# Designs tried in a protein design chat: VHH binders against MYG1 protein YER156C. Part 8

Target 1, 338 residues: MYG1 protein YER156C, of Saccharomyces cerevisiae (p40093)
Amino acid sequence: MNSVKRVKLNSKMSKQICTHSGSFHADESLAVYMLRLLPEFKDAKLVRSRNPKDWEASDILVDVGAQYDGVKFFDHHQRGFFETFNEKYKTKLSSAGLIFKHYGRDIIKTILNNKVSSSDLDLLYDKVYKQFVEALDANDNGISKYTIPKDSNLEPNFRDNAISIPGIISGMNPNWNEDTSDESFDRCFARASEFIGGVFVTLVRGYGQSWLPAKALVAQAIDERMDVDKSGKIIVLPQFCPWKEHLYELEREKNIEKQIEFVLFTDSSGAWRVSTVPINSTSFQFRRGLPEPLRGLRDEELSTKSGVPGCIFIHAAGFIGGAKSKEAVYELAKMSLA

## First folded at step 31 (VHH; from gg1 with S30K G35S G50A)

Design hh2
Fold by ESMFold2, fold request of step 32:
Structure hh2 (fold): chain B 338 residues (1-338), chain A 121 residues (1-121)
Amino acid sequence: as target 1 above (338 residues)
Amino acid sequence: ELQLVESGGGLVQAGGSLTVSCAASGFTFKEYFMSWSRQAPGKERELVAAITTGGSTYYADTVKGRFTISRDNAKNTLYLQMNSLKPEDTAMYYCAKGDWYHGSPYKFDYWGQGTQVTVSG
């Protein structure tokens, strides 16, 4: 019958977070924000300093100190640092990834106001790292989004730096022709940390409060698919929800991979949609398209040519359509199977 | 069932060396931070050393350079090699499992019963 015991490391010091002074980037901006979500560090003083005396005085250091010990130091710049989120990842952690690895579950739990089960927390922990934190780690460590052949002369079709999170944070540093004092950098850091923190919190809430609950709806729709159509290729959701990623995972779990070809759902207006299923989450190809002769048609022309009353549209590429009734979208899906 | 069983404590002369071990069972050892803490009579329990899942280590200033923490994930065993022992190292030494939900340097959620280390000198 063991219990949690707090080990005293410095009983005379208030909690203090330290990171480096000067120009800042997305990873420590997020790391500091994440720490301040924790009850232990909610009221912590932030010191931005490269002075070892400030490091010694601090309870936790992020992105400075050239050391990672899992207790006080959470830097990733030192020679020989190769830590990843877990064995499934090749991406070297930055300070954001280190803090998330150690505290991510508590951070997510706090953001969701403790309204998350233990099993859901595990799923969200993995999901948030994969979808958000990994990219920040990769960016900070100079890892390219794509593996590009060394001898290629590829150029981007456009520049996206100013609309990327790292680019936005970089642009929040003081300009060279403005006040560049430590105090100015600290004020700009506070703005940057709040900005990326808001993005992070919004994403976590979206996954925890919208994406994750949708899994149960997709699972039920799959379980009922034979009642919808004997082929088992059409499922019906009671309303729109984020279904794609869940569908692929549930298909694997149920040993029915690639079986489902159409998803029917109603939107908030009461209209019905019929969506195709991409062959995988990153493909522009779908498992089965809506009928080619009907693509790009609308309203009465579509209804007449399909023989289905109440049609609204079929997209020109054939990946989605709409109609006024469930029966209409079912018929559009059904004729696509033939 | 979760168990942490420390062993290897004993009486040692000042300047000597000793290795204490902690056998772990009932959880997936390699997925948790592990630590050694110590408590002398009348004193607060203090963190002595910690080791991450990836093998990175932390040491209290009072033992740095003298103590070495290590882990053998295949044997589910945590070690503390203590060299150049001093009378002030006399304490009960506890193995602890880190809290999966956070890796705060201040929190470990399960302790063993401890092994006594006594340094004469």
Scores: ipSAE 0.000, ipTM 0.352, lowest interface PAE 15.7, mean pLDDT 86
Fold by ESMFold2, last read:
Structure hh2 (fold): chain B 338 residues (1-338), chain A 121 residues (1-121)
Amino acid sequence: as target 1 above (338 residues)
Amino acid sequence: ELQLVESGGGLVQAGGSLTVSCAASGFTFKEYFMSWSRQAPGKERELVAAITTGGSTYYADTVKGRFTISRDNAKNTLYLQMNSLKPEDTAMYYCAKGDWYHGSPYKFDYWGQGTQVTVSG
């Protein structure tokens, strides 16, 4: 099968992807990776070029070509471009966002081995855009995470670019004092695309295989809350799961917004936890805290002062505690309601 | 020109050990996923082990715990250490180069000529 003039084993898939040459960024690194997840492009050649003849020869172009047509050209640099993911978003798309908008459902379905319902696909498509792809679009378009008045005197406490995905990808370019040939840039691009692609796939699998199944557990816990405590403010999960975002959404759907104040669950060791509910998914404030006199206490001291046998701890900030039994964490939650 | 040359195959008693190697040339070895596959007479080729550019490894369930894939990027050489060999491991073992870009251990675009491993016992 091998010879001096041997061609590739499978030349039936001869598609060609084009992006720009030279320095690369997270945008096109992810866009190329996402395309190669699709059956049509899985074995595609990559050409990194600013030559219009290479553009003409390519089947699909990302982040180059100064055009967007939703079929061949997926650039965002041209005049008059202001596309967003959908009407709910203000963030202008980059080439990664354009590819995800057009192919994101097929990409997610492929990552999850076609083991996902149509309604679950819609949820994941929106979730992945909101939590990952939107930020990449924003970064590539120079949009700051926060709007800060230009006359403010704010200083960062630390720098974080080197630990951000865009910063890491930029750092994977050849340095000025290393080999800066086109071949070196292409090799470095391949590594960068593989890196960001791995991050993306891991995130999609996490949402599809862990986060999404947790919604049913939270829904059932809410439906049973009156059996736990007549206030309806305490729910019990059968095991730890990612419950916070689902809780807020289900409260809205069931017209019980802000009603739930404590969530009880077992950890992997079989011990019980009592968690407060944050005001929203990004807040360090909670709807109702564990008792202030008990915060920071542990074991016998906590059990004695609380009057609850089998306590393990209450966090110093009061947002979570632990005990050996369900009854103990229930009592800690119950006394917090008073 | 691109070449993958396997060596180190031979006859081994059941329960024994053997290391096969693959010398690579004609491409930048450290930038590609590499793999070992095997094919017994009359059977389809199966993926046995793979290793990423970063050193992460994959193993088929039938060899997990017994085989170890490794790479030496300085020597452009891929290895498969095979321990606790069984007669069912008898096959032609092929080295393969992954796509220059593709991150999947199942996508390989060039194959060596193979080295025979025979396990008696």
Scores: ipSAE 0.000, ipTM 0.094, lowest interface PAE 20.3, mean pLDDT 85
Fold by ESMFold2, last read:
Structure hh2 (fold): chain B 338 residues (1-338), chain A 121 residues (1-121)
Amino acid sequence: as target 1 above (338 residues)
Amino acid sequence: ELQLVESGGGLVQAGGSLTVSCAASGFTFKEYFMSWSRQAPGKERELVAAITTGGSTYYADTVKGRFTISRDNAKNTLYLQMNSLKPEDTAMYYCAKGDWYHGSPYKFDYWGQGTQVTVSG
């Protein structure tokens, strides 16, 4: 292995991915990362070019080439392109959305090390598109989050583009007064692709390894609720988990909508928490709050005024409280029902 | 004060192995991309390997299959394990922290002082 014997045996058999040269955005940065998660593209050469010869030499093209065929070309800029993720969506796909539409299940399966059932994979595929990829598609296609009347004089209270994923990626391009060679853009692209890819993988793992498994815990807690309190309004989770979205869904499935008012669980320190349940996932209103006279109190003052030993706190807004024991948080929930 | 301190360089026979490390301080290490670059005499600095906050890795074609980048977030340390070393790998190896360049002094990644790797053979 000296300079005169350098041979790249595996790279000569590797696939080639192409995207456009020059300034890059979140769309193709994610698309390239997602492709490289797939076994057939993990070692793929990346060519950033607008030259048709490079297109002909490539096995797959994203965000360049003005075609979409679902096999080699995954561009969205051409006239007559109106593809969406499925019939439930109005958002036009970007190249990231196209790659996710065609390969998203395989990508998720790879990220989760094949530890996912077929039905769970379908759920995650839909969840990840809705929670992450759709917004990138929308951003790349200039779609506003809200429909704004044309004559509106709306102005934002602050600017947030520098803390958004698309804004961060845009800022990773070379500045006009720096090296703007193709080589510089390619180096900067590699960093951008890695950044958004890390965000994407973290989100997928969170849904697949934390959010989705929590449904079973919530279901069991609901099934056991009459043993906790005869009202059926208090559930106990065996351990903290992301429970809110699952609670609403399971209540609908079990025909007990809006019945659960308090959720008891341990926090990261092993102490106990009593949480209220919002009316819905977007509401600041709760089905039932913790006792108004106790809100904002802590420690001995709270324990004395409540008559419950071992209290730690009740939040000033009354949405959550804490205590040293399960029995204590149960008493706080119970008195809230009175 | 941000610091990146490389160590572990030295003289190695062709075909041998060497591990270089980079001790980081003055920033929240686990929240940043990290990379290794190298510069041989008379050549441009080149990116050798990079690792994400989530542990995904990238390698230059010239080192793929021979080098392994890793990080220990508990010790704020970045590693590069170099196997099957060639005389062409002789270079100063630099640790670098990723950044966001927005027309500020953060345009270029912060780089360490480097550690010399020399491969004889």
Scores: ipSAE 0.000, ipTM 0.095, lowest interface PAE 22.2, mean pLDDT 84
Fold by ESMFold2, last read:
Structure hh2 (fold): chain B 338 residues (1-338), chain A 121 residues (1-121)
Amino acid sequence: as target 1 above (338 residues)
Amino acid sequence: ELQLVESGGGLVQAGGSLTVSCAASGFTFKEYFMSWSRQAPGKERELVAAITTGGSTYYADTVKGRFTISRDNAKNTLYLQMNSLKPEDTAMYYCAKGDWYHGSPYKFDYWGQGTQVTVSG
């Protein structure tokens, strides 16, 4: 049978979400927000409590109860908990990851007003986990971004706690010398949940409404690359779009991995840009850089030294440049191929 | 084609034990939450037990401590070991595959035809 049937649940009139009382973190702040995006829980009461009677009275529990059953309890603190998003991931889920694992497709579909195909939904489900939720799970479980050899003596170049999502949420708790009543914690939690929820929704909309449609534009630009330059190393985007991740994947799909070295496009002002392509998504090195003698030059000096009229700039690091015309940025890319 | 085939049902005396199983095909079994539900005559279908991809389990209060759900991902098979059976456990038992597109983790998008368990006493 292909029909979807709901099994019998507890009470349907008065839905209640429970999480722990006291100091809160990004994990349950997001989890609660995500649940409230769902029709079933949009008007749910929130109870922040460590009292088992409140747990029993609740329809769903997040980050409390020392149990995960995939139905009512979504905690990750208990011994023997090793759940991950799927077999591709090693990161242990937090309560946010658990809610996203179970409800993430419904959440994304709701945020995008059901304007997403099932195959696109699968892509977004994995994309959002990988780009946002995984890091939150990792942070909540105390996992560092890098595996640090014990004797490496590494020290950070700067502190970034105050600009990280978990650090911002932590700072939204009442300070020790302020009102620390349960009511104060609940008010602060509501602000924190709204904050991280807004960040999450903005990210999902960006991927669904901007990132995902860009793939077709990049695919077309790649297909036309021989008309741009016979080397096949230069593509022209018909519109600016988020192209980098799509480029790498499309190169693999088309068996032309590492061939594209420059991407030409217009910016919002109508001026043209020539961008290099990094070796991979995390590299500071480029497949091919803009000419070293021209880096850091602007306007007339750049135009004169390059022999290309209408140049605006080449970045000091050589990763991008700008000019007034398509022909000018093409010439800058072409001379870089030599 | 997606298929869930339950087996192992039958007649058992009160206090006895029975194992039912569900053979799955047509989908990547290890990636889905799975469940057992039951429906007695004149009653609504109720969730009995569920198991996540990582092996975490849920049990209805009426069966907790007596029933054990498990899965063998290599054989694409779901099991329900039922011990200390009572006449009120008499029902058609259904295997189901989970569905993530809806707002409740109880939303299962495919069901088997069921296997009858009858407990006499």
Scores: ipSAE 0.000, ipTM 0.481, lowest interface PAE 11.5, mean pLDDT 87

Design hh2
Fold by OpenDDE, fold request of step 32:
Structure hh2 (fold): chain B 338 residues (1-338), chain A 121 residues (1-121)
Amino acid sequence: as target 1 above (338 residues)
Amino acid sequence: ELQLVESGGGLVQAGGSLTVSCAASGFTFKEYFMSWSRQAPGKERELVAAITTGGSTYYADTVKGRFTISRDNAKNTLYLQMNSLKPEDTAMYYCAKGDWYHGSPYKFDYWGQGTQVTVSG
């Protein structure tokens, strides 16, 4: 009778995350969601409490406990707290930023199913913070997006809080005249966490699966630009992709800044586009526009006036056009260079 | 090659002080979370103190108020100043490098060989 010693599988006790009770905000909502993406906290229990006993019993605290240590305590409300993401950023971190700072790479890896190189991971880590998490940190810490001169009587023309993620999350709290029990808040918090988490995951996937792969396409297009046109001012992408930011960066890296003026690509319909290049990433002004006499024209009229068969349109502002063929959009670009 | 080399351990009387050091090489020291752990005979290794890249610190309850963790990024060195030492502080003290920027007690990716601290009662 071979006594099969039941190796007591040490049931790895599920971790516990603690945040504060009561009204909740976007930062801890996201922080909790991010943690739960990680294998270590995937099955973690969430406790919302301001009781130190609960803190002691928890493995990690977010937005509660008045301490930051990078191990267990991830709060930012304490005096003397001035932690930022890194030396490049001045924005004080909230609980979201703190969790992302410490776990962001793993979070990104998890979201992208580990299909990311180390170098790319670092790029994404910075990008996701810059484009999403920093704004949440700023909002939570009451940091304005703009520096307004003290003597400026600038008043907002409208209110946008209700359409912001923090505003939406705020609105997800129980109403004062509804069930305001801890259980009610917990239920609402769970919903809020899932909401903002969904937004976050979508964003990360966008950067990892769309934005990042586009870099290689743009790089290749730049490398082949002289084969397209001897001027080097026209590049051809095999398809539409987010090319603008990559173009600027790659131009800098290659010491060919401001040289490229037109980008040709196919859109989702299979038609070809000729796009101008903005002066910078925040400008609507282009380096070189499509011909003024052709702006706003369409189809046969455009084709006839331009002498280019198969034209579809040129935008009235002159920043983009389309045609049925690569050759046609190339000719439009070339006409613009002349 | 990544290296963490602890030093400064020794025999000290109860109530005494000792500073242990960890010399780091083979990685960008300033960019990583660092920690001290200790292991006493017959006990599990326990996190004693940790320090973030920004200088925020963690201390175990057993050492809080007595131990101070610090780092010199220019020297690539981690320190643990131990005051008011007790016999129960007797252990092998290990320096550890965090995984990336986080100092999770479960995500240290590299450990030193340790330095022995013995407190005689």
Scores: ipSAE 0.109, ipTM 0.627, lowest interface PAE 1.7, mean pLDDT 91
Fold by ESMFold2, fold request of step 32:
Structure hh2 (fold): chain B 338 residues (1-338), chain A 121 residues (1-121)
Amino acid sequence: as target 1 above (338 residues)
Amino acid sequence: ELQLVESGGGLVQAGGSLTVSCAASGFTFKEYFMSWSRQAPGKERELVAAITTGGSTYYADTVKGRFTISRDNAKNTLYLQMNSLKPEDTAMYYCAKGDWYHGSPYKFDYWGQGTQVTVSG
């Protein structure tokens, strides 16, 4: 029987992180922030430099040094660099992805105050990479979101870089006609690192403290669906939660794909909602809509026309409605099945 | 079931060379960060060299330029070529595998029993 052992990497009390000087991007801004979350690097000195003496003096280098060794050097610009997150991914890592690959579990544990099981940690590690870090890796390596046919003359309907994280970080660099000293770049970098770090932490907490616990609620609701309605097409959640991705996953696991058509839940005010189920988590198309004659109606007009007392609304597109009671939203879902 | 078996250790004259190897079984070798560490009597175990799934390598400053880590994924075998050996290299040498996600550089979750390398002056 073997045991897990840690090896001593460095005996110094304080650490030094190095990244490149000059213009900065989302990649190293996040990488530095992630490292500073770790106990080992929380008080580390940050040096932004292209001087090899600073590289030699540093304990860890991100996005500089033209090497990747998994211990000290975490650059991705060199020839022969092919690392991905794991065999399931084609996206080449950037320095953020490299740091997350090696330290991501420790980072997530720290953000969640070590209140996460080992199996949940594995799930969150994959989820955070897929939903956030992969896109930063792709952006930094110039990977297109879509495979577009070579001969197509496709143009976007609008420009969106200024509202993207990489675009926002790029805009946080000093302008060409402002102070462009190393001190100015370092000050701007600190602000950028805090910005993207805050976004990252918020996302991790959301998955760990909101998204992950919702799976159990959805699983229970599915298990009880025959008590709600004999069709098995309606489930009841005890409260709103992020249910969509879990529903699709659980349907596959239970071999009941596409069976559930309505989800009933209460909002924070105690009112009830009836939601349709989208074809997939990003679609505006739904498996079954609320009744067309009732769409766009509200309050007493809706209650009268539906014959269901206590209705509040049905959205004009028919994907969601509301009522004062569980019984009312159940009736709205039930008549949609007919 | 899971096994890491080091071999190839022995007595070597200072300035000489030696290759140690680690035969792995019970896991998908190619998917793991692998490493060599060493421990001399009365000292802490230290990371000597590591190799990622993509072939990138790390070396401790004390062995850089003298030692070469490599892996043969077809044979599930990890190697450490040690050249220009010094008496200070005398230690038990252990191979280890990282965790499922290619390991934190300071975390290894399985270790072999080790192979002794003794360098005489």
Scores: ipSAE 0.000, ipTM 0.366, lowest interface PAE 14.5, mean pLDDT 86
Fold by OpenDDE, fold request of step 32:
Structure hh2 (fold): chain B 338 residues (1-338), chain A 121 residues (1-121)
Amino acid sequence: as target 1 above (338 residues)
Amino acid sequence: ELQLVESGGGLVQAGGSLTVSCAASGFTFKEYFMSWSRQAPGKERELVAAITTGGSTYYADTVKGRFTISRDNAKNTLYLQMNSLKPEDTAMYYCAKGDWYHGSPYKFDYWGQGTQVTVSG
């Protein structure tokens, strides 16, 4: 049987994106921005319209047309729409989520100038959705962040909508007593799209250029763990970095789940830290704590009682401590393993 | 090895019906956007129908109301039911795989070898 071949079809030289006219929201603002990041739509014309003739003339529709087909129509307002990002997510997609679902990998690649491996790209694809796009989808679809019992009397202590991205975008619409022409809305939309797009790009770059590089540091630390301590339960990072999520994933990948119990690193002051490892990413419980008799102690008292010179503190809850040297935090970790 | 194998093509009279199938292997079928395209002699290949991982469908205007695209994830098979066939539907029909949920009508990772559909007037 002949091998299948990769084939690309020719695209139109001039593309047109269509979204709805009038008041705009965060989802289509981001959707349009994301599309324009792609080479295919970089020079695309934007038409804001509810006219079917404009829909027919357009190459892609976001948040308008009451249809989703994964080719031309990317709307979520129609009946019978139940699309989610994947089986792991329950949040219905908005136009932002739909565009990200289909184009998100290419978008991330574009933002990061193709300096990302396939494996890392998949990781970033999920991370960016989970940390940013899902919340926009939820907001647009009226999905609450919390499950609140029916009999709950919970009331917010303050209002934060005005400082949220959707709230900010909403406020960027023309006021009722200002110019409410289509042209005015279009100008405001362009500004809103640029605003949320800037936030999005910054976020993606942060994950790609800051968070992701930490994975390599954690991986290296894991690989060297036996040189640190023969138990393999202590790792040393060269500096503070976001290590927790990477640790869990790497442990799984390496089939050494739940083995690492302490992470040593230098903080911004030059002092050393000894951190416990939480049971999971949402838990305050640790796999193994620092010694209970030393918890809450500081400086000379801690150093004297522990027998380790140069100690700074151990948190009262026992999940983190600090000392002036690598050797000191290592000893604290080691005594915790006993 | 990734494979897409089309079948079910043949000769049919105008007004008749035909179902073509695409057997997929070598990848997780349920995770990909799939499509049917066709190419008539002397014409460019055109997208006929597409289906998302969630089952949403696209149809070209020329086949809308007559053709139905579907997928059986358990069998790793894509289908195109063609009703009310016309001579202008005569073409080689190709199955295509999308690039990880990619919904662009112009980007596909892999194509099958195609199955010939001929409609006599």
Scores: ipSAE 0.086, ipTM 0.603, lowest interface PAE 1.9, mean pLDDT 91
Fold by OpenDDE, fold request of step 32:
Structure hh2 (fold): chain B 338 residues (1-338), chain A 121 residues (1-121)
Amino acid sequence: as target 1 above (338 residues)
Amino acid sequence: ELQLVESGGGLVQAGGSLTVSCAASGFTFKEYFMSWSRQAPGKERELVAAITTGGSTYYADTVKGRFTISRDNAKNTLYLQMNSLKPEDTAMYYCAKGDWYHGSPYKFDYWGQGTQVTVSG
């Protein structure tokens, strides 16, 4: 009578995430969503509470508990809290940033189905923080995007809070004259978390599946630049891709900073483009513009005046143009270098 | 000098409503977690409600659905609206300033003198 010891499969008790009750914000909404992306927390129960008993019973706390320890407590409201993402960043972290700091690599891996190399993962980890999470941290901590001088009378021409993610999340709270029960807040929170989580996942996928693959194209174009033009100032991409940030980084890596002035590529319509290179990723100024006398011209007029057949347009600001052939856009670029 | 001054207490019949207020001064009110606690005769002080700088609230189970904590940062005033009052709600009600912007509802660094609420059954 072989007593088949039924190995009680230790039913891995679902973990519990705790955040604060009442009104919610974008940071903890995202933090909770991010955690639930992970296998460890995918089935976790969410408790929204300021009761210490609930805290004790929880496995992880976000945006509540007045502690940060990188294990169980992930709050940022306590005195003496100065945690940033790393030495490159000055922005104090919110709950979103704290969770991302500790779990962000795993989160990215999960979103991208583990199809990311270690080196690429580090790149994406930094990129996602810089482009998305930092702004949320800043917003939650009341940090302005700009350093405005005290004597500045700068007033915004319009309000954009309602169209911002934090503003949208704020608006998803129950109204004061509606059901303000805990259950109502919890329902609204769930919706808010799903909303911002969806945005976040889309963003991460974009970086992993679109932005990152473009790096190789830009690198190859740079390597072949001398075959395009002996000056090394013109590169040709096989198609449109997000090239700008990669260009700057690759130039730095290759010690050829600020050398490339024009980028040629085919757009989705099959037409060729000649693009200038901005001086930096946030600037509207370019390293070298297209010829001023040609700016704003189109089609036959442009072709005639430039002497280049098959021109389509040059933007009035001079930062981009188009033509029907690679040769044409190349000539336009060369004219600009002259 | 930091001050918390409670007001609005009084005698009310069971089932009635009352709003108590706390006027804050001597610190940047909008930056701090605030709370209401109460102490009945012969009982320990208990947390009733709390509110963060961002408007997140906590309520004790005994008052949930009946009491509402709110704040007016422009007036540096904390409020507690009490509805459906019961004799068991009879206590001295204290306003408290939190030590943290957001955190444990039990960590306060300053209390007012309190306002007496008496509910007659």
Scores: ipSAE 0.008, ipTM 0.272, lowest interface PAE 9.2, mean pLDDT 90

